# Designs tried in a protein design chat: VH-VL binders against NAD kinase (nadK). Part 50

Target 1, 268 residues: NAD kinase (nadK), of Syntrophomonas wolfei subsp. wolfei (q0aze0)
Amino acid sequence: MKIILVNNRFKENTEKKAQEIAGQLSALNVEVIIDNGLDEPYAGTVDFIMVLGGDGTMLRAARRYGQRAIPVLGVNMGTVGFLSNIEINELAEYLPLILREEYSLEARMMLEVAVFQQQSLLTRVFCLNELLLRSNSPRMLSFALEISGQKLEPYRGDGLIVSTTTGSTAYSLSAGGPIADPQLDAFIVTPVASHIINKRPLVVSPEREISLHLLEEREAIIGIDGQIKMDFGAENRVLIKRAPHPLLMVNLKAKPFFTSIDRSLQRQ
Short names: E, the ipSAE of ESMFold2; O, the ipSAE of OpenDDE; V2, 0.75 times the mean of E and O plus 0.25 times the DockQ between their complexes.

## First folded at step 4 (VH-VL)

Design v32 (from v1 with heavy chain T100R R103K; framework fv_oberotatug)
Fold by ESMFold2-Fast, scan of step 4:
Structure v32 (fold): chain C 268 residues (1-268), chain A 124 residues (1-124), chain B 107 residues (1-107)
Amino acid sequence: as target 1 above (268 residues)
Amino acid sequence: EVQLVESGGGLVKPGGSLRLSCAASGFTFSNAWMSWVRQAPGKGLEWVGRIKSKIDGGTTDYAAPVQGRFTISRDDSKNTLYLQMNSLKTEDTAVYYCTRHPKYSGSFLAFDIWGQGTLVTVSS
Amino acid sequence: DVQMTQSPSSLSASVGDRVTITCRASQSISRYLSWYQQRPGKAPNLLIYAASNLQSGVPSRFSGSGSGTDFTLTISTLQPEDFATYYCQQSYSIPWTFGQGTKVEIK
């Protein structure tokens, strides 16, 4: 068995923990590839991906490896998040089940984001949470939203979020979007500080294509999972659709999504 | 050097109670997962239970024969592990060892450090 | 529960002999097996962890092998201090369980 161990080079002591776990796995005759984010994603075949860190590290792992249909386990190294399944202190107890492949998988939809400059494809990326279109200045954006070729009335405001259901508790929530059951597949389209009265979040079929472009020259950016940022101008267009493969998340123990989010909202 | 020293053993009547202590030194006790293992006279080793570090939840697990009668606790300020034994039975007669299991060291939760043991005798 | 069975329960040997002790698990435990030595009147000492890894400070004459359900502890050239009882232990699942022990006695 070959396992990629993903960790975050910016977190103190995480590299030391990763080396320790890699040593334990090697003692069990498991081949370990460490991905600390410094190099390109590992190009070979692997059987399992273990993510050591918080939600941010899982988002990076999903972007790098999520389209390969390989089981991905989130192992929490710090404060509780939504994308980890077990805590680092539980890993030793669950390792036997991982090595025997005694776990269930949960499929989480991903976004495929294609950015064009005029007619040319500039970049194509995948993400687990969301794409954010945002003004890079105090000025409001004026932009067009098309859903499966249907042109909506122009938007005016700070921006727009196109989110997966997994991303419903991330930036979309902060912008007033709904909390969605991550078991459901849907796009959530949430305006950011809209100047136009009655622009509301939309929940649409994951089979739809979403297109965005600026109607006026403005300084804007598009953000992917809060980690990739790209300049976006009037000559750019972005196309968002459902990614070909979902992220396959490993479930070793049940996580009570609704009680967790309810408690989080009551604290704030 | 890493050291574990048990105390509190002795003679007790059936139905009685005893509290064992284990003083730890030479390592960061507050981060360690700890277990109790017992050995009846002339018999083999039997795991009694464990306690996780407080940062890891401080949860306890017990072997079926002691469940509901024994309680494991810890006082990190004193680097001490405890075993509270209630409703003692003659079959609880044994040498009780406290032991450390490192979480992510090379020993894979193996019991890498043992105390010298303390004898508990349950008889009339 | 995972049951651990050792064989033999006792053996007689002389200094310089090669000694082999076996341990069988009632279900696959991968390599989550440790070996301990207990000298008369003393606490157990860890010898081998993860089936074949020698604990620091343990003499190289001790070795472990096996995976799944069948495991072996070998002492290549028995020394006077090796007359003791040896235990295997699985750390695959709670409750953790030990074998019944193998006593190595002087011939």
Scores: ipSAE 0.000, ipTM 0.424, lowest interface PAE 15.9, mean pLDDT 86

Design v4 (from v1 with light chain A50K; framework fv_oberotatug)
Fold by ESMFold2-Fast, scan of step 4:
Structure v4 (fold): chain C 268 residues (1-268), chain A 124 residues (1-124), chain B 107 residues (1-107)
Amino acid sequence: as target 1 above (268 residues)
Amino acid sequence: EVQLVESGGGLVKPGGSLRLSCAASGFTFSNAWMSWVRQAPGKGLEWVGRIKSKIDGGTTDYAAPVQGRFTISRDDSKNTLYLQMNSLKTEDTAVYYCTTHPRYSGSFLAFDIWGQGTLVTVSS
Amino acid sequence: DVQMTQSPSSLSASVGDRVTITCRASQSISRYLSWYQQRPGKAPNLLIYKASNLQSGVPSRFSGSGSGTDFTLTISTLQPEDFATYYCQQSYSIPWTFGQGTKVEIK
């Protein structure tokens, strides 16, 4: 068995723990590849991906490996999040189940984001939570939203979020979007500080294509999962679709979504 | 409302074949891992085999005594589990139970829902 | 294959008694053990999972303990409906295996 072990390069404790776990897995005849985010994603075939860290580390793992249809397990290192399934102190207990493939899988939709300049593709990336279009200055943006060829009336405001259902509890929630069941496949389109009072969040079919472009020459940013930042100007267009493959998340124990989100909101 | 109902048991001659069915209701069958467990008259429980949900790979596993002779399959559109039994032997005589371990019900794969069982008798 | 051995194979008890049944695995199975109750002519029902966790709806007089190779099921105050056969089962590795059963009979 070959496992990729994804860790957070900016946390010394996480790197040391990753080396300890890699040693334990090697002693059990498991081949381990360490991914701390510094190099290109591992190109070979692997059987399983173990993510050590919080939701941010899982988002990076999903971007790098989520399209390969490989089981991905989130192992929390201290701060409870939405994308981890077990705690680090539970790993020894669950490891026999992992090695014998005695676990369930949950499919989570992902976004495919393609950024163009004129007719040329500049970048294609995948993400688990959301794409954010925002102003890079105090000035409001004027931009066009098109859904499967249907051109909506222009938007004016600080930006727009296009989110998966998994991302409904991330930035989209902060911007006033709905909480969505992650078992449902849908795009959630949430305006950010819209000047046009009647612009509401939209929930649309995951089979639709969403495109965005600026109507005025402004400096704007495209953000992906809060981790990738790209400049976006009036000559750019972004196209958002459902990614070809969902992220396959490993469940070794029940983690009920609705009671978890309710608990998180009550703590605030 | 959660229920499993086995059917298809009966008397079969050695070397014969029989197909058992298990009708599921009251839970999301497509998410459940399903097993067959048998019990010979007056004897203990013996695991026969299992099938994972399609999302978890849909793979099957069997106990050595039935490997190569029995096949487990499922039809999620009908909420039904099957056990195809070929080359039956007298030692296959038992009550056959279908049972589920729903994918999120427990981390250690206990059999939490059981049917009432169906009797298979293999004799001349 | 992991072999599961129960002790005793049968016991006689009276209502109100404390009953203990033991189960031994041929190799370490961590906490991957469940206990089942089977009344005559009925299907088994789950009592305990993960060695010590009580299944919902099961009376609190039932408890489980142990890890590794040695496990115990305890019935603190035996009731008339508890006269049944009890089975342990390991879910550590395929094939899943059951103990031979322990029959709890009225004295």
Scores: ipSAE 0.345, ipTM 0.705, lowest interface PAE 3.9, mean pLDDT 89

Design v5 (from v1 with light chain Y32W; framework fv_oberotatug; at its last look DockQ between E and O 0.49; V2 from the best seeds 0.00; counts 0 for: pae E 9.6 > 2)
Fold by OpenDDE, look of step 5:
Structure v5 (fold): chain C 268 residues (1-268), chain A 124 residues (1-124), chain B 107 residues (1-107)
Amino acid sequence: as target 1 above (268 residues)
Amino acid sequence: EVQLVESGGGLVKPGGSLRLSCAASGFTFSNAWMSWVRQAPGKGLEWVGRIKSKIDGGTTDYAAPVQGRFTISRDDSKNTLYLQMNSLKTEDTAVYYCTTHPRYSGSFLAFDIWGQGTLVTVSS
Amino acid sequence: DVQMTQSPSSLSASVGDRVTITCRASQSISRWLSWYQQRPGKAPNLLIYAASNLQSGVPSRFSGSGSGTDFTLTISTLQPEDFATYYCQQSYSIPWTFGQGTKVEIK
């Protein structure tokens, strides 16, 4: 068995724990790769991914490895979030089951985000939470939203979020989007400070495609999961689709999502 | 309403074969791990085998007494679990229960839903 | 294989009594232990999972405790409907195995 431990190099406690866990796993004849974000994603095949830390680390892991259909376990290390399944002090108890693959998986839809400059692809990214388009100035943006070829009326505001249901409890929520059941596959399109007060979030079928482009010569920013940032201008367009593969999240413990929403959100 | 309904039980001679079915309703069957559990008359419960969901690999495991003779399969399009029983023995006589543990319940893997059971009698 | 041994095999009790059933695993199963109730002529019902978690809809008079090898099911105040056979079951390793059962009878 080969396992990737994903941690945050800027969090010393996760580094130390990763090394400790790596030692324990090695003693059990498990090959371990530690990914602290310093290097490129490990290119070799692996059987399991443990994410040590919070939601941010999970998002990074999802972007780096989510397309590879590898079971991903979130191990919380004292942070508040929605993406961890067990606590670090529980790992020892669950480790035998992990090694025997006695766990269930939960498929979480991811976004495929493609950014173009005219007809040329600039970048393609898979992400777990959301794509954000926002102004890079105090001025509002004017941009076009197209859903499966249907052109909506132009949006005017600070920006727009296209989120997965997983991402519904992230930035989309702060922008007034609905909380979605993580077991549901859907896009959530949430306006960010629209000049139209009645502009409501949209829940869109995962079978549809979403396109965004600016209607004016202004500078904007594309944000992905709050971790990737890139400039976005009038000559750019972004296409958003359901990723071809979901993130396979390991379910070792029952996580009562709806009963824990208040507790989790209050702590964020 | 969540339901499991077993069928296919009956009288069979030793060495014979029988196929049990379990029809599921009221939940997303394709996400569920399913098991068969049997109970001989007047005896305790005995795990027969399990099948995981497709997303979890769809693999099967069996108890030693039925290994090589019984086969568990599923048709997610029909929300149906199957137990193919070959080379039946007298000791296979039991009420056979279809059971499930929901995919989202974690790895505790308790049998939270049971069918009413179907009786299989192996006798000469 | 993990063997599960229940104690006692049977017991007599009265309504209102505190009833305790024990289950011992031949090796550590952490908390991967469930308790079931089976009434005569009926399918088993899940009472407790993960050693101490009460299944939804199960009365609070039922409780489970233990970890590793020794587990306990407790009925704080026995009710008429509680006269049944109880089984423990480990889900820690394949093959999954049940205890031999404990029959709770009317005294």
Scores: ipSAE 0.600, ipTM 0.844, lowest interface PAE 0.8, mean pLDDT 93
Fold by ESMFold2-Fast, scan of step 4:
Structure v5 (fold): chain C 268 residues (1-268), chain A 124 residues (1-124), chain B 107 residues (1-107)
Amino acid sequence: as target 1 above (268 residues)
Amino acid sequence: EVQLVESGGGLVKPGGSLRLSCAASGFTFSNAWMSWVRQAPGKGLEWVGRIKSKIDGGTTDYAAPVQGRFTISRDDSKNTLYLQMNSLKTEDTAVYYCTTHPRYSGSFLAFDIWGQGTLVTVSS
Amino acid sequence: DVQMTQSPSSLSASVGDRVTITCRASQSISRWLSWYQQRPGKAPNLLIYAASNLQSGVPSRFSGSGSGTDFTLTISTLQPEDFATYYCQQSYSIPWTFGQGTKVEIK
């Protein structure tokens, strides 16, 4: 059995803990590959991915490995997040279940984001939470949103979020979007500080294709999962589709989504 | 209403075959792991085998006494679980229960929902 | 295979009594043990999973404890509907195995 350990290189003690866990797994005849984010994703075949860290580390793992249909387990190193299933101090207890594949999988939709300049594809990335279009200056944006070829009335404001249901509790929530059951597949389209009073969040079929482009030359950026930033100008357009494969998240422990989000909102 | 209803039990001769069915309703069957558990008259519970959901790999596992003789399958379009029993022996006489493992309740390693059972009698 | 042994095999009790049933595994199973209740002529129902977690809808008079090889099911104040046979079950290793059962009878 071969496992990738994904850790957060920017967090204290994660490197030491990853080495400790690798030693424990090696003693059980498990081959371990450590991914601390410095190199390209591991290209070989693996059976399981263990993410050591918070939600940010899981988002990185999802972008790197989420399209490979490999089980991914979130192991929290500190305060429990939305994307982790067990705590680090519980890992020894759950290891026998992991090795015997005594767990359930939850499919979480991902976005496929393609950025173009004219007819030329500049980049294609996948993400678990959202794409954010935002102004990179004090001036608001004017931009066009098309859903499956249908052109909506122009948007004016600070930007727009196109989110998965998993991302409904991230930036989309902060911008006034709805909380969505992550077991549902849907795009959530949430305006950011829209000047137009009747621009509401939209919930649309995951089979739809969403495109964005600027109607006026402005300095803007595209943000992916709050971790990747790209310049976006009037010469660019972005296409957003449902990714070919969902992220397969491992459930070893009951973590009711709605009670977790309810507690999180009360603690802010 | 969440329920499991077994059918197909009856009297069969040693060496014979029988197929049990379990009709599921009131929950998302396609996401559930399903098991068969049997109980011989006046005896305790014995796990027969299980089948995982298709998203979890759709694999099957069996207890040693039935390995190679029994096959568990599912038809998610009909919300139905099956147990194909071949080369039946007198010691296979039991009430056969269909059980499910709720996926996200934390009880996925336990048997939460049970049918009322169907009696299989193997005798000449 | 992991063997599960319950004690006692039967006990007599009165309504209002505290009842304790124990279960011993032949090897360490961590906390991967469930408890079931089977009333006469009925299918079993789940009471406790992962040694100490109470199943939704199960009365709070039922509790579970233990880890490793030794586990306990406690009924704090026995009610008429609690006269039944109780089974422990390990889910640590395939094949999953049950204890032989403990029958709780009217005194």
Scores: ipSAE 0.343, ipTM 0.684, lowest interface PAE 3.6, mean pLDDT 88
Fold by ESMFold2, look of step 5:
Structure v5 (fold): chain C 268 residues (1-268), chain A 124 residues (1-124), chain B 107 residues (1-107)
Amino acid sequence: as target 1 above (268 residues)
Amino acid sequence: EVQLVESGGGLVKPGGSLRLSCAASGFTFSNAWMSWVRQAPGKGLEWVGRIKSKIDGGTTDYAAPVQGRFTISRDDSKNTLYLQMNSLKTEDTAVYYCTTHPRYSGSFLAFDIWGQGTLVTVSS
Amino acid sequence: DVQMTQSPSSLSASVGDRVTITCRASQSISRWLSWYQQRPGKAPNLLIYAASNLQSGVPSRFSGSGSGTDFTLTISTLQPEDFATYYCQQSYSIPWTFGQGTKVEIK
């Protein structure tokens, strides 16, 4: 069996814990690869991914590995978030089940984001929470939203969030979007500081394609999961679709979404 | 809506063979792990074996008393679980239940859905 | 193999009584224990999974507790439909095993 341990290189305690866990697994004849974010993603065949850290570390793991149909377990090392399943001090308890692959899975929709310069693909990235289009200056943006070729009336404001249901509790929520059940597949389109009063958040079928482009030359950026930033100008457009594969999250401990909302939001 | 229906039980002599079927409906059969559980007359419950989903490798595990004699298989196109019982012994006499472990359920490690059972009698 | 031992093997109780059934594993099974109810002539029904989680549709008078080797099923206020046999079952280690059962009889 081959496992990737994903950690955050800037936290000494997570690095020490990752080495400890790797040693324990190696003693059980499990091959272990540590991904601390420094190197490119491991390209070889892998059976399981263990994420040591909070939601941010899980978001990086999802971007790197989420399209590979590999089970991903979130192991909390401190602050409780929405994407961890077990605590680090519980890992020994669950390890026999992990090694025998005796765990349930929960599928979480991801976004496929393609950014173009004119007609040429510039980059393609996958994300778990959201794409943010925002102004990079004091000026408002004027931009077009198209949903499956249907052109909506122009938007004017600070920007727009296109979120998964998993991302509904992240930036989308702060911008006034709804909390969505992560078991639903949907886009949540949330305006950011819209100057146009009748632009309300939209919940959109995951089978739609969403397109954004600027209507005036302005300094803008595209943010991905709050962790990746790209310049975005009048020569660009972005296409957003449901990613080909959901993130497969491991469930070892019951974590009912609705009863945990207040606790998770208070601690985040 | 979720339903499991066993069939194929009956009387058989020691050393004989019998094949049980379990027809499933109301859930995505291809995603589920499936088990057989038996109960001898007047006795408690005994796990017989399980089969994983094809996505999870389709492998089987068995309790020691039936290892090598019983074979669990599945046909996802027919939503049907099978138990082939060979070299039957009188101690195999029991009501046989099929049960399901939907992979995408919080109760996955438990037997959350049960059939009505089918009686197998192994007797001279 | 993990052996599961229930206590008592049977008990007599009246409607309204508090009933406690214990289950002991021969080695730690963490919280991977389930409880089942089997009414006479019927298939078993899941009550509790992962030691303490109440299955959907099961009345709140049922509760489970424990971890490691010692587990308890409690019926806070026994009802007429609760006269049945109760089984614990571990799913931590193959082969999955059941306790021998506890029959709850009307006094």
Scores: ipSAE 0.006, ipTM 0.562, lowest interface PAE 9.6, mean pLDDT 88
ESMFold2 (binder alone), look of step 5: mean pLDDT 90; pTM 0.931

